# Designs tried in a protein design chat: VHH binders against DNA N6-methyl methyltransferase (damt-1). Part 31

Target 1, 365 residues: DNA N6-methyl methyltransferase (damt-1), of Caenorhabditis elegans (q09956)
Amino acid sequence: MDTEFAILDEEKYYDSVFKELNLKTRSELYEISSKFMPDSQFEAIKRRGISNRKRKIKETSENSNRMEQMALKIKNVGTELKIFKKKSILDNNLKSRKAAETALNVSIPSASASSEQIIEFQKSESLSNLMSNGMINNWVRCSGDKPGIIENSDGTKFYIPPKSTFHVGDVKDIEQYSRAHDLLFDLIIADPPWFSKSVKRKRTYQMDEEVLDCLDIPVILTHDALIAFWITNRIGIEEEMIERFDKWGMEVVATWKLLKITTQGDPVYDFDNQKHKVPFESLMLAKKKDSMRKFELPENFVFASVPMSVHSHKPPLLDLLRHFGIEFTEPLELFARSLLPSTHSVGYEPFLLQSEHVFTRNISL
Below, E stands for the ipSAE of ESMFold2; O stands for the ipSAE of OpenDDE; V2 stands for 0.75 times the mean of E and O plus 0.25 times the DockQ between their complexes.

## First folded at step 13 (VHH; framework vhh_3k1k_2)

Design n5 (from u5 with T109I Y114H; at its last look DockQ between E and O 0.94; V2 from the best seeds 0.87)
Fold by ESMFold2, look of step 13:
Structure n5 (fold): chain B 365 residues (1-365), chain A 127 residues (1-127)
Amino acid sequence: as target 1 above (365 residues)
Amino acid sequence: QVQLVESGGALVQPGGSLRLSCAASGFTFSSYYMRWYRQAPGKEREWVAGIRSSGGSTSYADSVKGRFTISRDDARNTVYLQMNSLKPEDTAVYYCAAKYVYTDSSGYIFVSEHEYWGQGTQVTVSS
């Protein structure tokens, strides 16, 4: 496969998943028409029309230089293909940020001591039936071929992809579940809550990363499984993750980059030195060292997506991997905040982004 | 063996019209994004127009919008460039190119690295 880059469409992906419920995603969640910047900076630029003199020479990291070249290719080709939107009103993405605040204005039940029991439903279910004493400890499966609906007692609806299984709880709970059901996963996607380089180190963030040290990833994998871990751009994080892969008997086979773009196809940040935020994130792909499976994966692939306006949310990767011929039947997401079809998902808010505030009725035009 | 063969280039007076064609073979033509480029003496090659495989969506460089029309006939594996209101600035060698672009059922778009090129056809707009 000689694919040079991909452009993902998270909005259309979920529109397709929930088409049978006559739902689509709320488009304002993806209306990213401005580069990311503080409101004060946006207003200063708008008021004065600051003269743009690019004085900085591109003496950035090797990854940043390659990413800027790829970003230009993506912008040019995407413009030729008419996949980018014309510029909308300039509000520093305020409409999309408000849509994200509304989407997050829901409550997910607290986890209790984990259980290995699966509660299945096919079409609709009440959230109260999934809880005990206001807490949830079971695994929940939408077992139907069509998406399902979970309704909270306050009337809030959550839309669940078909064949999706989720668990509210610690990601470590996957180990007991895997043993109890004799279930191994042939794909893991994980987005750990990494410590931010822009924030003074806090005990809570550091403890969240320590969860990885307690996971025994190999015992829940099939022999020829692929794992994919999102990492941040913190200096040294890649080396740290390679060490964790080594501890797990795993080796890196590819490191991919997500380029975050506006609806016009421009990177959400300018490429700059390490003191500025960058418009990309890295995905490390690994397999067991003793696996003889050869993946047809490009080592340094770049894919672009307009991000959902919810902070740190990542686009769905299953169809991207399928494009490269990666076959899997038991995908697992760790640290999930949204759900995928035919996928197990674990996290403290795994169905947060499945709420009715993310979706709306699909009206015929 | 992939081949793209352009034809129809000629000498024409300003304000005139030409129709270029590009015959393709050696690949699944209907699956490819087809492009026209041009290169004037001493200048870099520049994109002129493109036509997608799916839906036949067309796009044009600003310098040719309203004057040039790209079209394709998938049954004959041929892409065309209708060039009207020609100007001396349109003088160039015109190249046909093909790039694989796939859109999956989820709307994800995959763009190939390699691009196939024709040998070019000369268009001269003089007076």
Scores: ipSAE 0.807, ipTM 0.894, lowest interface PAE 0.4, mean pLDDT 87
Fold by OpenDDE, look of step 13:
Structure n5 (fold): chain B 365 residues (1-365), chain A 127 residues (1-127)
Amino acid sequence: as target 1 above (365 residues)
Amino acid sequence: QVQLVESGGALVQPGGSLRLSCAASGFTFSSYYMRWYRQAPGKEREWVAGIRSSGGSTSYADSVKGRFTISRDDARNTVYLQMNSLKPEDTAVYYCAAKYVYTDSSGYIFVSEHEYWGQGTQVTVSS
């Protein structure tokens, strides 16, 4: 397939997932109308005016240059296709940030023990029924073909994609689950908690990169499985990941880039190597070394999307992979903060972004 | 074999009108995003207009907006560029191009790397 790049409307994706519940994703979460910057910087710009300072052609890394060129192409084509908005609200993304705060203002029960048991529901389930001693220890499955609803004791609703199976807890719990159910995964997507100097993430969980070292990924994979790992742009991380793949008996088949763009199609950051923030993230795809499966994947594919204002949220990859002919039946998401259709998800907050605060009623229906 | 053949280029006076045609063959025309480009002497090729396959949405460069109209006839595998109120600055070789753009139901839009090009047709606006 001669695909140069893709542009995702993530809002549309989630709208499609929950259309049967007459829900839409809150559009505010995707109203990224300007580059990311601190409020102080934003105010300074307002005061001084947009200094047309001639971008000193700083020697950008080859990768940055490539991505910058791709970003231009994407912007141009996207503009031609009327994908991007023409007008921007200069509020330093305040609306979207507020929406994100609201979305994250939910309590997710924790897990104290791992269970291999699956609690199934189809339409609705009480969160209390899923809990023992205040903990969710069991796997939970929405077994219906339609989205389901989990309701908290305070009345907060969580919308669960159809055929979604999730576990609240350590990602390592997947090994026991796999064994117990004789289930192997043919696709794994993972967004590990990488240490980033730039993201003072209130580390609720000291999830060090060390968590990956405790995982036996090969034991839960089919022979011809594909795995996809999000990595940061920190220097040395890619090499580290390659070593980890090697330890798992796996080899990289492609490295894709997610370009984060505004609603106008602009990168959310400048391609300035000095600021340690780049507007793209890397996705490393790997297979088992001994697998004869041929993946016809572009080695350096770029796709662009307006990110959700919730930090660390990644775009859904399943349909993207399908586009390139990747067939899978048992996808797994590690370190999940959201749920996908027909997907197993494990993390400490796998249904965090499924709360009613992320969605609104679709009045047009 | 894929072929794009432009026609309709001519010498016209300022304020005049022309209609360009591009006949396509050798590919599924209805699935392609069709574009017009132009290249003036000593200048870089510039995008002029585009028309999508689905829904027929059109877009234009600012320089031609309100004066040019792009349209397509999928039954005839032809894309058109109606050019009104022509200016000397519109003098160029006009090229037809076809790029595959696919939108899936999930929200992804896929854009092909390859683009087919015609040989171009000369438009000259001169008093």
Scores: ipSAE 0.879, ipTM 0.941, lowest interface PAE 0.3, mean pLDDT 91
ESMFold2 (binder alone), look of step 13: mean pLDDT 82; pTM 0.812

## First folded at step 14 (VHH; framework vhh_3k1k_2)

Design k1 (from n1 with S53T S57T; at its last look DockQ between E and O 0.90; V2 from the best seeds 0.88)
Fold by OpenDDE, look of step 15:
Structure k1 (fold): chain B 365 residues (1-365), chain A 127 residues (1-127)
Amino acid sequence: as target 1 above (365 residues)
Amino acid sequence: QVQLVESGGALVQPGGSLRLSCAASGFTFSSYYMRWYRQAPGKEREWVAGIRTSGGTTSYADSVKGRFTISRDDARNTVYLQMNSLKPEDTAVYYCAAKYVYTDSSGYTFVSEHEYWGQGTQVTVSS
């Protein structure tokens, strides 16, 4: 397929998933109308005006140049197609940030023990019924063809995609689950907790990429499986991942880039090599070395999306992969913070972004 | 073989009107983004208008907005550019182009790298 790039509408995706519940994603979560910057910087710009300082043509890396060119193409085409909005709200994304804070202000029960048991529900279930001694130890599956609802003791609702299976706990628990159910996965998507000096993640648990070294990924994969790992822009991380892939008997087949853009189609950061933040993230795709399956994936592919204002959230990749003819039956998401249809998801907060704070009633329907 | 053939180019007086046609063969419009470009002597090629065939969404350059109208006839597999209130600055070779653009049910839009081009048709606006 001669696909140069893709523009993803994550909001529409989730709207489509939960249409049967007459729900839509809160639009404010995706109202990224300006570049990401601290409030102090925003105020400074507002006061000084846009200093037309001639950007010293800093020697941008070849990769940055490529991405910048791609960003321009995406903006132009997206604008022509009326995908992007023309007007921007100059509020430094305050509305979106507030929405994100609200969305994250939910308590997810922890797990104390690993269980391979699956609790199934179809329409609705109480969170308390899923808990033992105040913890979720079992796997939970929405077994119906329609989205389900889980309600906690406070009345907070969580909307669960159809055929979604999730587990609260260590990603390593997937190994036991796989063995217990004789289940192998043909697709793995992972967004590991990469160590970052800058991100003091208020996470109750200190977890970094070292957790990957404890995983036996090959044992839970089909022979012809595809794995996709999000990586940071940290220098050397790609090489580190290649080494991990090698240990797993895997080889890289493609490296894709997500370009994060505003609703107007602009990169959320400038392409400045001197700045620690870039507007894109890399996705490394790998297959088993011994697999005869050929994936017809472009080696270098760029897709753009307006990010959810919740930091580190990635767009759903399943339909993107399907576009390239990748058929999968048992997808798995590691380090999940959200749930997808017909997907297994494992993490400490796998259904965090499924709360009612992420969704609103669709009155138009 | 995919072909785009432009027609309708002519010499017209300022304030006049002209209708360009682009006949497409070898593919169906249903999944293509059709565009008109123009190139004046010594100038770079510029985008003029576009129509997405799946939804009928139209877009125009600011320079032609309100004067030009892009339309399509699916039965004839033809795209049109109605040009009204023509100005000398509109003098150029006009090109028709076709790019594959697909949006899935989830809201993911895919854009092809390859674009088909016509041979162009000359439009001259002169007193």
Scores: ipSAE 0.908, ipTM 0.955, lowest interface PAE 0.3, mean pLDDT 91
Fold by ESMFold2, look of step 15:
Structure k1 (fold): chain B 365 residues (1-365), chain A 127 residues (1-127)
Amino acid sequence: as target 1 above (365 residues)
Amino acid sequence: QVQLVESGGALVQPGGSLRLSCAASGFTFSSYYMRWYRQAPGKEREWVAGIRTSGGTTSYADSVKGRFTISRDDARNTVYLQMNSLKPEDTAVYYCAAKYVYTDSSGYTFVSEHEYWGQGTQVTVSS
């Protein structure tokens, strides 16, 4: 397969999932029209003029590497294809950041002692019916062919994809669930809560990663399963993750890069910025060492997406994997913060981004 | 055997018009993003125009916007470039190119690495 790169459209993906409820995502969440920078830096550049900022970028970025050349190709082709939009506002993405703040201003029930029981609903359900003593322990499944609605006591609604199953709790609970239901997964996508420099407590970073060392991933996988783990750009993280895969009897088959872009198709960070930030994130794909399944995956693939303005949120990967001929029937997301159709999802806030504050009425009739 | 064959290049006076054609064979023409490029002596090859599907999205380089029109006839496996108000700066060898581009129902767009090229046709605008 000779696909060189992809350009994703996360907004359209979710609009399609919820079309039958006459909903679409709030476009403000994807209005990333400026490179990421502090407000003080943005105002300094604005004071000098937009023309000066573009001239500075040209002066400092003539040096090219593989990712920088790919970013330019993506920008040029995406522009030719009319995928990218003209710059619309000069607010340092303030409107989108405020939209994200509103979207995250919801309460998700706490988990307690976990369960392997599944509570199903088809179209509509009250959140209180899914809880015991203010806490949610069971697995919840929207069993209908159309999206469902869960309503909180305060009237807040959450929109649930069809055939979606989720669990509020520790990702380790998947092991009990898998055993109880005799269910193995042929695809796992995981986005562990890696430490960010914006987090003040270094101890939280180490404690979050310790959950990976307690997971026995192979026992919940089919023999020929594929797993995909998002990682950060921290030095040494790739080697650490390779050691974890090896401990699980698994081997890396590809490492892909998500290039984060503005709505104009420009990388969200300059490649040579002084703060050592890069506009990409890595996805490591692995299989069991003794699997005879052949995955025809490019080892070093690049795909671009305008990020949702919610920090560290990742685009849906299922259709990207299907493009490369990866067939799966039981996908699982670990450390989930949003839901997908026909997918099991586990995390402490797995339906966080399903709230009504993420969506609006579809007025394009 | 994939083949792209350009035709219609000629000598034209400034202000004149030409229509270039590119006949394609050896691949599923309707699935390909079709492009025109040009290369003047001593310069790098530059993109001129592109068209995704018949009657669909078209795009143009700033230097030709409003003067050139790209079109395609999928039944005849042919892409065209109508060039009006020609200037001496338009003098170049014009190349037809084809690149696979697919956009799925989720809006995910996949772009191939390989691009097929024609042999080119000479356009000269001289007074």
Scores: ipSAE 0.850, ipTM 0.927, lowest interface PAE 0.3, mean pLDDT 86
ESMFold2, look of step 14: ipSAE 0.845; ipTM 0.923
ESMFold2 (binder alone), look of step 14: mean pLDDT 83; pTM 0.828
OpenDDE, look of step 14: ipSAE 0.898; ipTM 0.949
ESMFold2 (binder alone), look of step 15: mean pLDDT 83; pTM 0.826

Design k2 (from n1 with S59N; at its last look DockQ between E and O 0.89; V2 from the best seeds 0.87)
Fold by ESMFold2, look of step 14:
Structure k2 (fold): chain B 365 residues (1-365), chain A 127 residues (1-127)
Amino acid sequence: as target 1 above (365 residues)
Amino acid sequence: QVQLVESGGALVQPGGSLRLSCAASGFTFSSYYMRWYRQAPGKEREWVAGIRSSGGSTNYADSVKGRFTISRDDARNTVYLQMNSLKPEDTAVYYCAAKYVYTDSSGYTFVSEHEYWGQGTQVTVSS
């Protein structure tokens, strides 16, 4: 396959999932029209005009690396294809940040005790029917061919993709579930809590990562499964994950990069090997060492997306993998904060971004 | 064997018109994003215009918008560049290029690594 890069459209993807409920995502959540910076820096640049944009252009032309060259190519081709939008809001992404605050301002049930039981519904379900003493106890499945609705007693609605199964709880609960249902997964996508708003000490951070060392990933995988783990850019993290894969009897087959861009196609941070922040994240893909399945995946690949304004939310990967001919029937997301069609999802807030505050009625004229 | 062959380059007076053609062979022409580039002496190569595989989506560099028109004839595997109101700054070697671009039903756009190039045709706008 000769694909050099992809440009994703997360908003369109989710709009398609929920179109049968006449819903679309709130476009504000994807209105990232400015590079990420403090408000004070933004206001200073605004007063001075475009002088700092010339400085950015000079810095870009002086600094070269593989990702910077790819970012320029993505910007140029995307502009030719009319994928990117002109900047129309000069607010340092304030509108999108407020949309994210609203989207996250919902209550979801606390984690339940481990369970193997599934409650299924096709169109509608009451959240109270899923709860006991403020806790959600079982796995929940929207078994219909169309998206479903879960309604809270206060009237708040959550929109659930078709054939989606989710569990509010510890990712370790997947092991009991897999055993009880004799169910193995042929694709796992995981977004471990490498970064947490509460991580401030090394000891706290190490305890968060130890959940990975307690997971017995191989026992829930089919023989020819693919797994994909999001990692941060912390120095040494790739080596740490390679060691974890090795302990699981698995080997890395690809490492892909997500380039986060503004709606104009510019990286959300300037490139600088000396600065703490970069506009990309890495995805490590691995298979079992004894699997003879040949994945036709590029070992290195770059894909760009305008990120949802909710921090740490990752783009949906299922159709990206399908482009490369990767077939799967039992995808699983670990550490989930949103749901996908025909997918099992486990996390403490797996349906947080399914609330009605993420969506709006699709008014067609 | 993939080939892109440009033709139609000439010497033209300011304000004149030219039509460039690019005949393609060796690939499924209707599936490719077709582009025109130009390179003036001592300058970097620049994108001029592009036309997507569906034949209805076109785009132009600001410097030529309103004066140049890109079109394609998929039955003849040919892309054209109609250049009107020519100026001395349009003097350059014009190159035809082809690149695979696909947008799936989810709105994800995939862009190929390799780009095919023609040999170029000289356009000179001079009194």
Scores: ipSAE 0.833, ipTM 0.919, lowest interface PAE 0.4, mean pLDDT 86
Fold by OpenDDE, look of step 14:
Structure k2 (fold): chain B 365 residues (1-365), chain A 127 residues (1-127)
Amino acid sequence: as target 1 above (365 residues)
Amino acid sequence: QVQLVESGGALVQPGGSLRLSCAASGFTFSSYYMRWYRQAPGKEREWVAGIRSSGGSTNYADSVKGRFTISRDDARNTVYLQMNSLKPEDTAVYYCAAKYVYTDSSGYTFVSEHEYWGQGTQVTVSS
């Protein structure tokens, strides 16, 4: 398929996942109505009445130029298709930011020792039943075809996608799990904790990309597996990842770009901000060098999405990959902060974004 | 061979009406997002209207909204543009275009790079 770009509705995706529970994703989390900026800057703009003067495109990198052109195309087409809103609320995304704060205001048990055991449930499970000494050691599986609910002792609910399996702990624990269950993964998606000076990630744990050097990725992969790694925009990171792929016996087959956009279809950042965050992130896809499997993936594919106001959250990629004919049966997400249907997820907070603070009751149903 | 053939262009008076047709062949018409464009002399080509394959959702440029109606007949592989209350500013070559656009159940919309174009039909609005 000659697909040039995609526009993802992440909110709709999650709505579809949890429709059986009569849940809807909190729309506030996706009410990105303006570019990301400090409040001080926002106020300054308001005072000056300065219409977004087309800043003279300084000598942006070829990549930036390409992305800017793509962004325009996406905006135009999305507008034609009525995907994007015409009007924006000028609140500097205050509503969405507050929603994000609320969503993150949840306590999740910490990980302890790795376990090979899987605790299965279908409809509901108590978090206390999953915990030992304040930790979730076992793997947890929602084994039913419908979403399940895990309830904390304080009454907080977590909504688990159907056939989701997750582990709270070090991503390295996947190796033992794989071995114990003779399970290999044909798709891995990873968003590693990249060291960034600019992004103070309020993470409860200090991790950097060095954790990748401790992972034996090949040992948990099927022969024809595809891996997808989110990377930072740090200079040289692509080369570093290529080296890691080589070490794993893998080769890059495509590098995709996620364009983060507002509800109006505008980039959330300007492209010319060398010193600042760019409105796109890169996804490197790789396969085993010795695999004969052909992935018909566009090499430089761009997809756009309104980001959740929770920082570092990435849109679900499974359906995107399926569109390109990639069939997978055992997907794995490393460094997970959310859960997906029929997916194994491992991280320190794999079900963080599954709390009731992310969802609301769908009254129209 | 893929073909889009526009017809119906004519000289009309201001306030008049005209119906354009675009006959498509050589591709699965029902799966494509169909669009009308126009290009006036010395101006850039501009989007006029679009109609989706599934559900037939339509959209229009602000300049033609309320006056123009896009419709499609999948059985005849034809897209139409009914133009009412024509103005001199509507004078242009009108082009039919077909682009593959697909939205899945998850809310992901995929857009093809390739777009098929017709040769255009001249619409002139003059007293």
Scores: ipSAE 0.905, ipTM 0.954, lowest interface PAE 0.3, mean pLDDT 91
ESMFold2 (binder alone), look of step 14: mean pLDDT 82; pTM 0.815

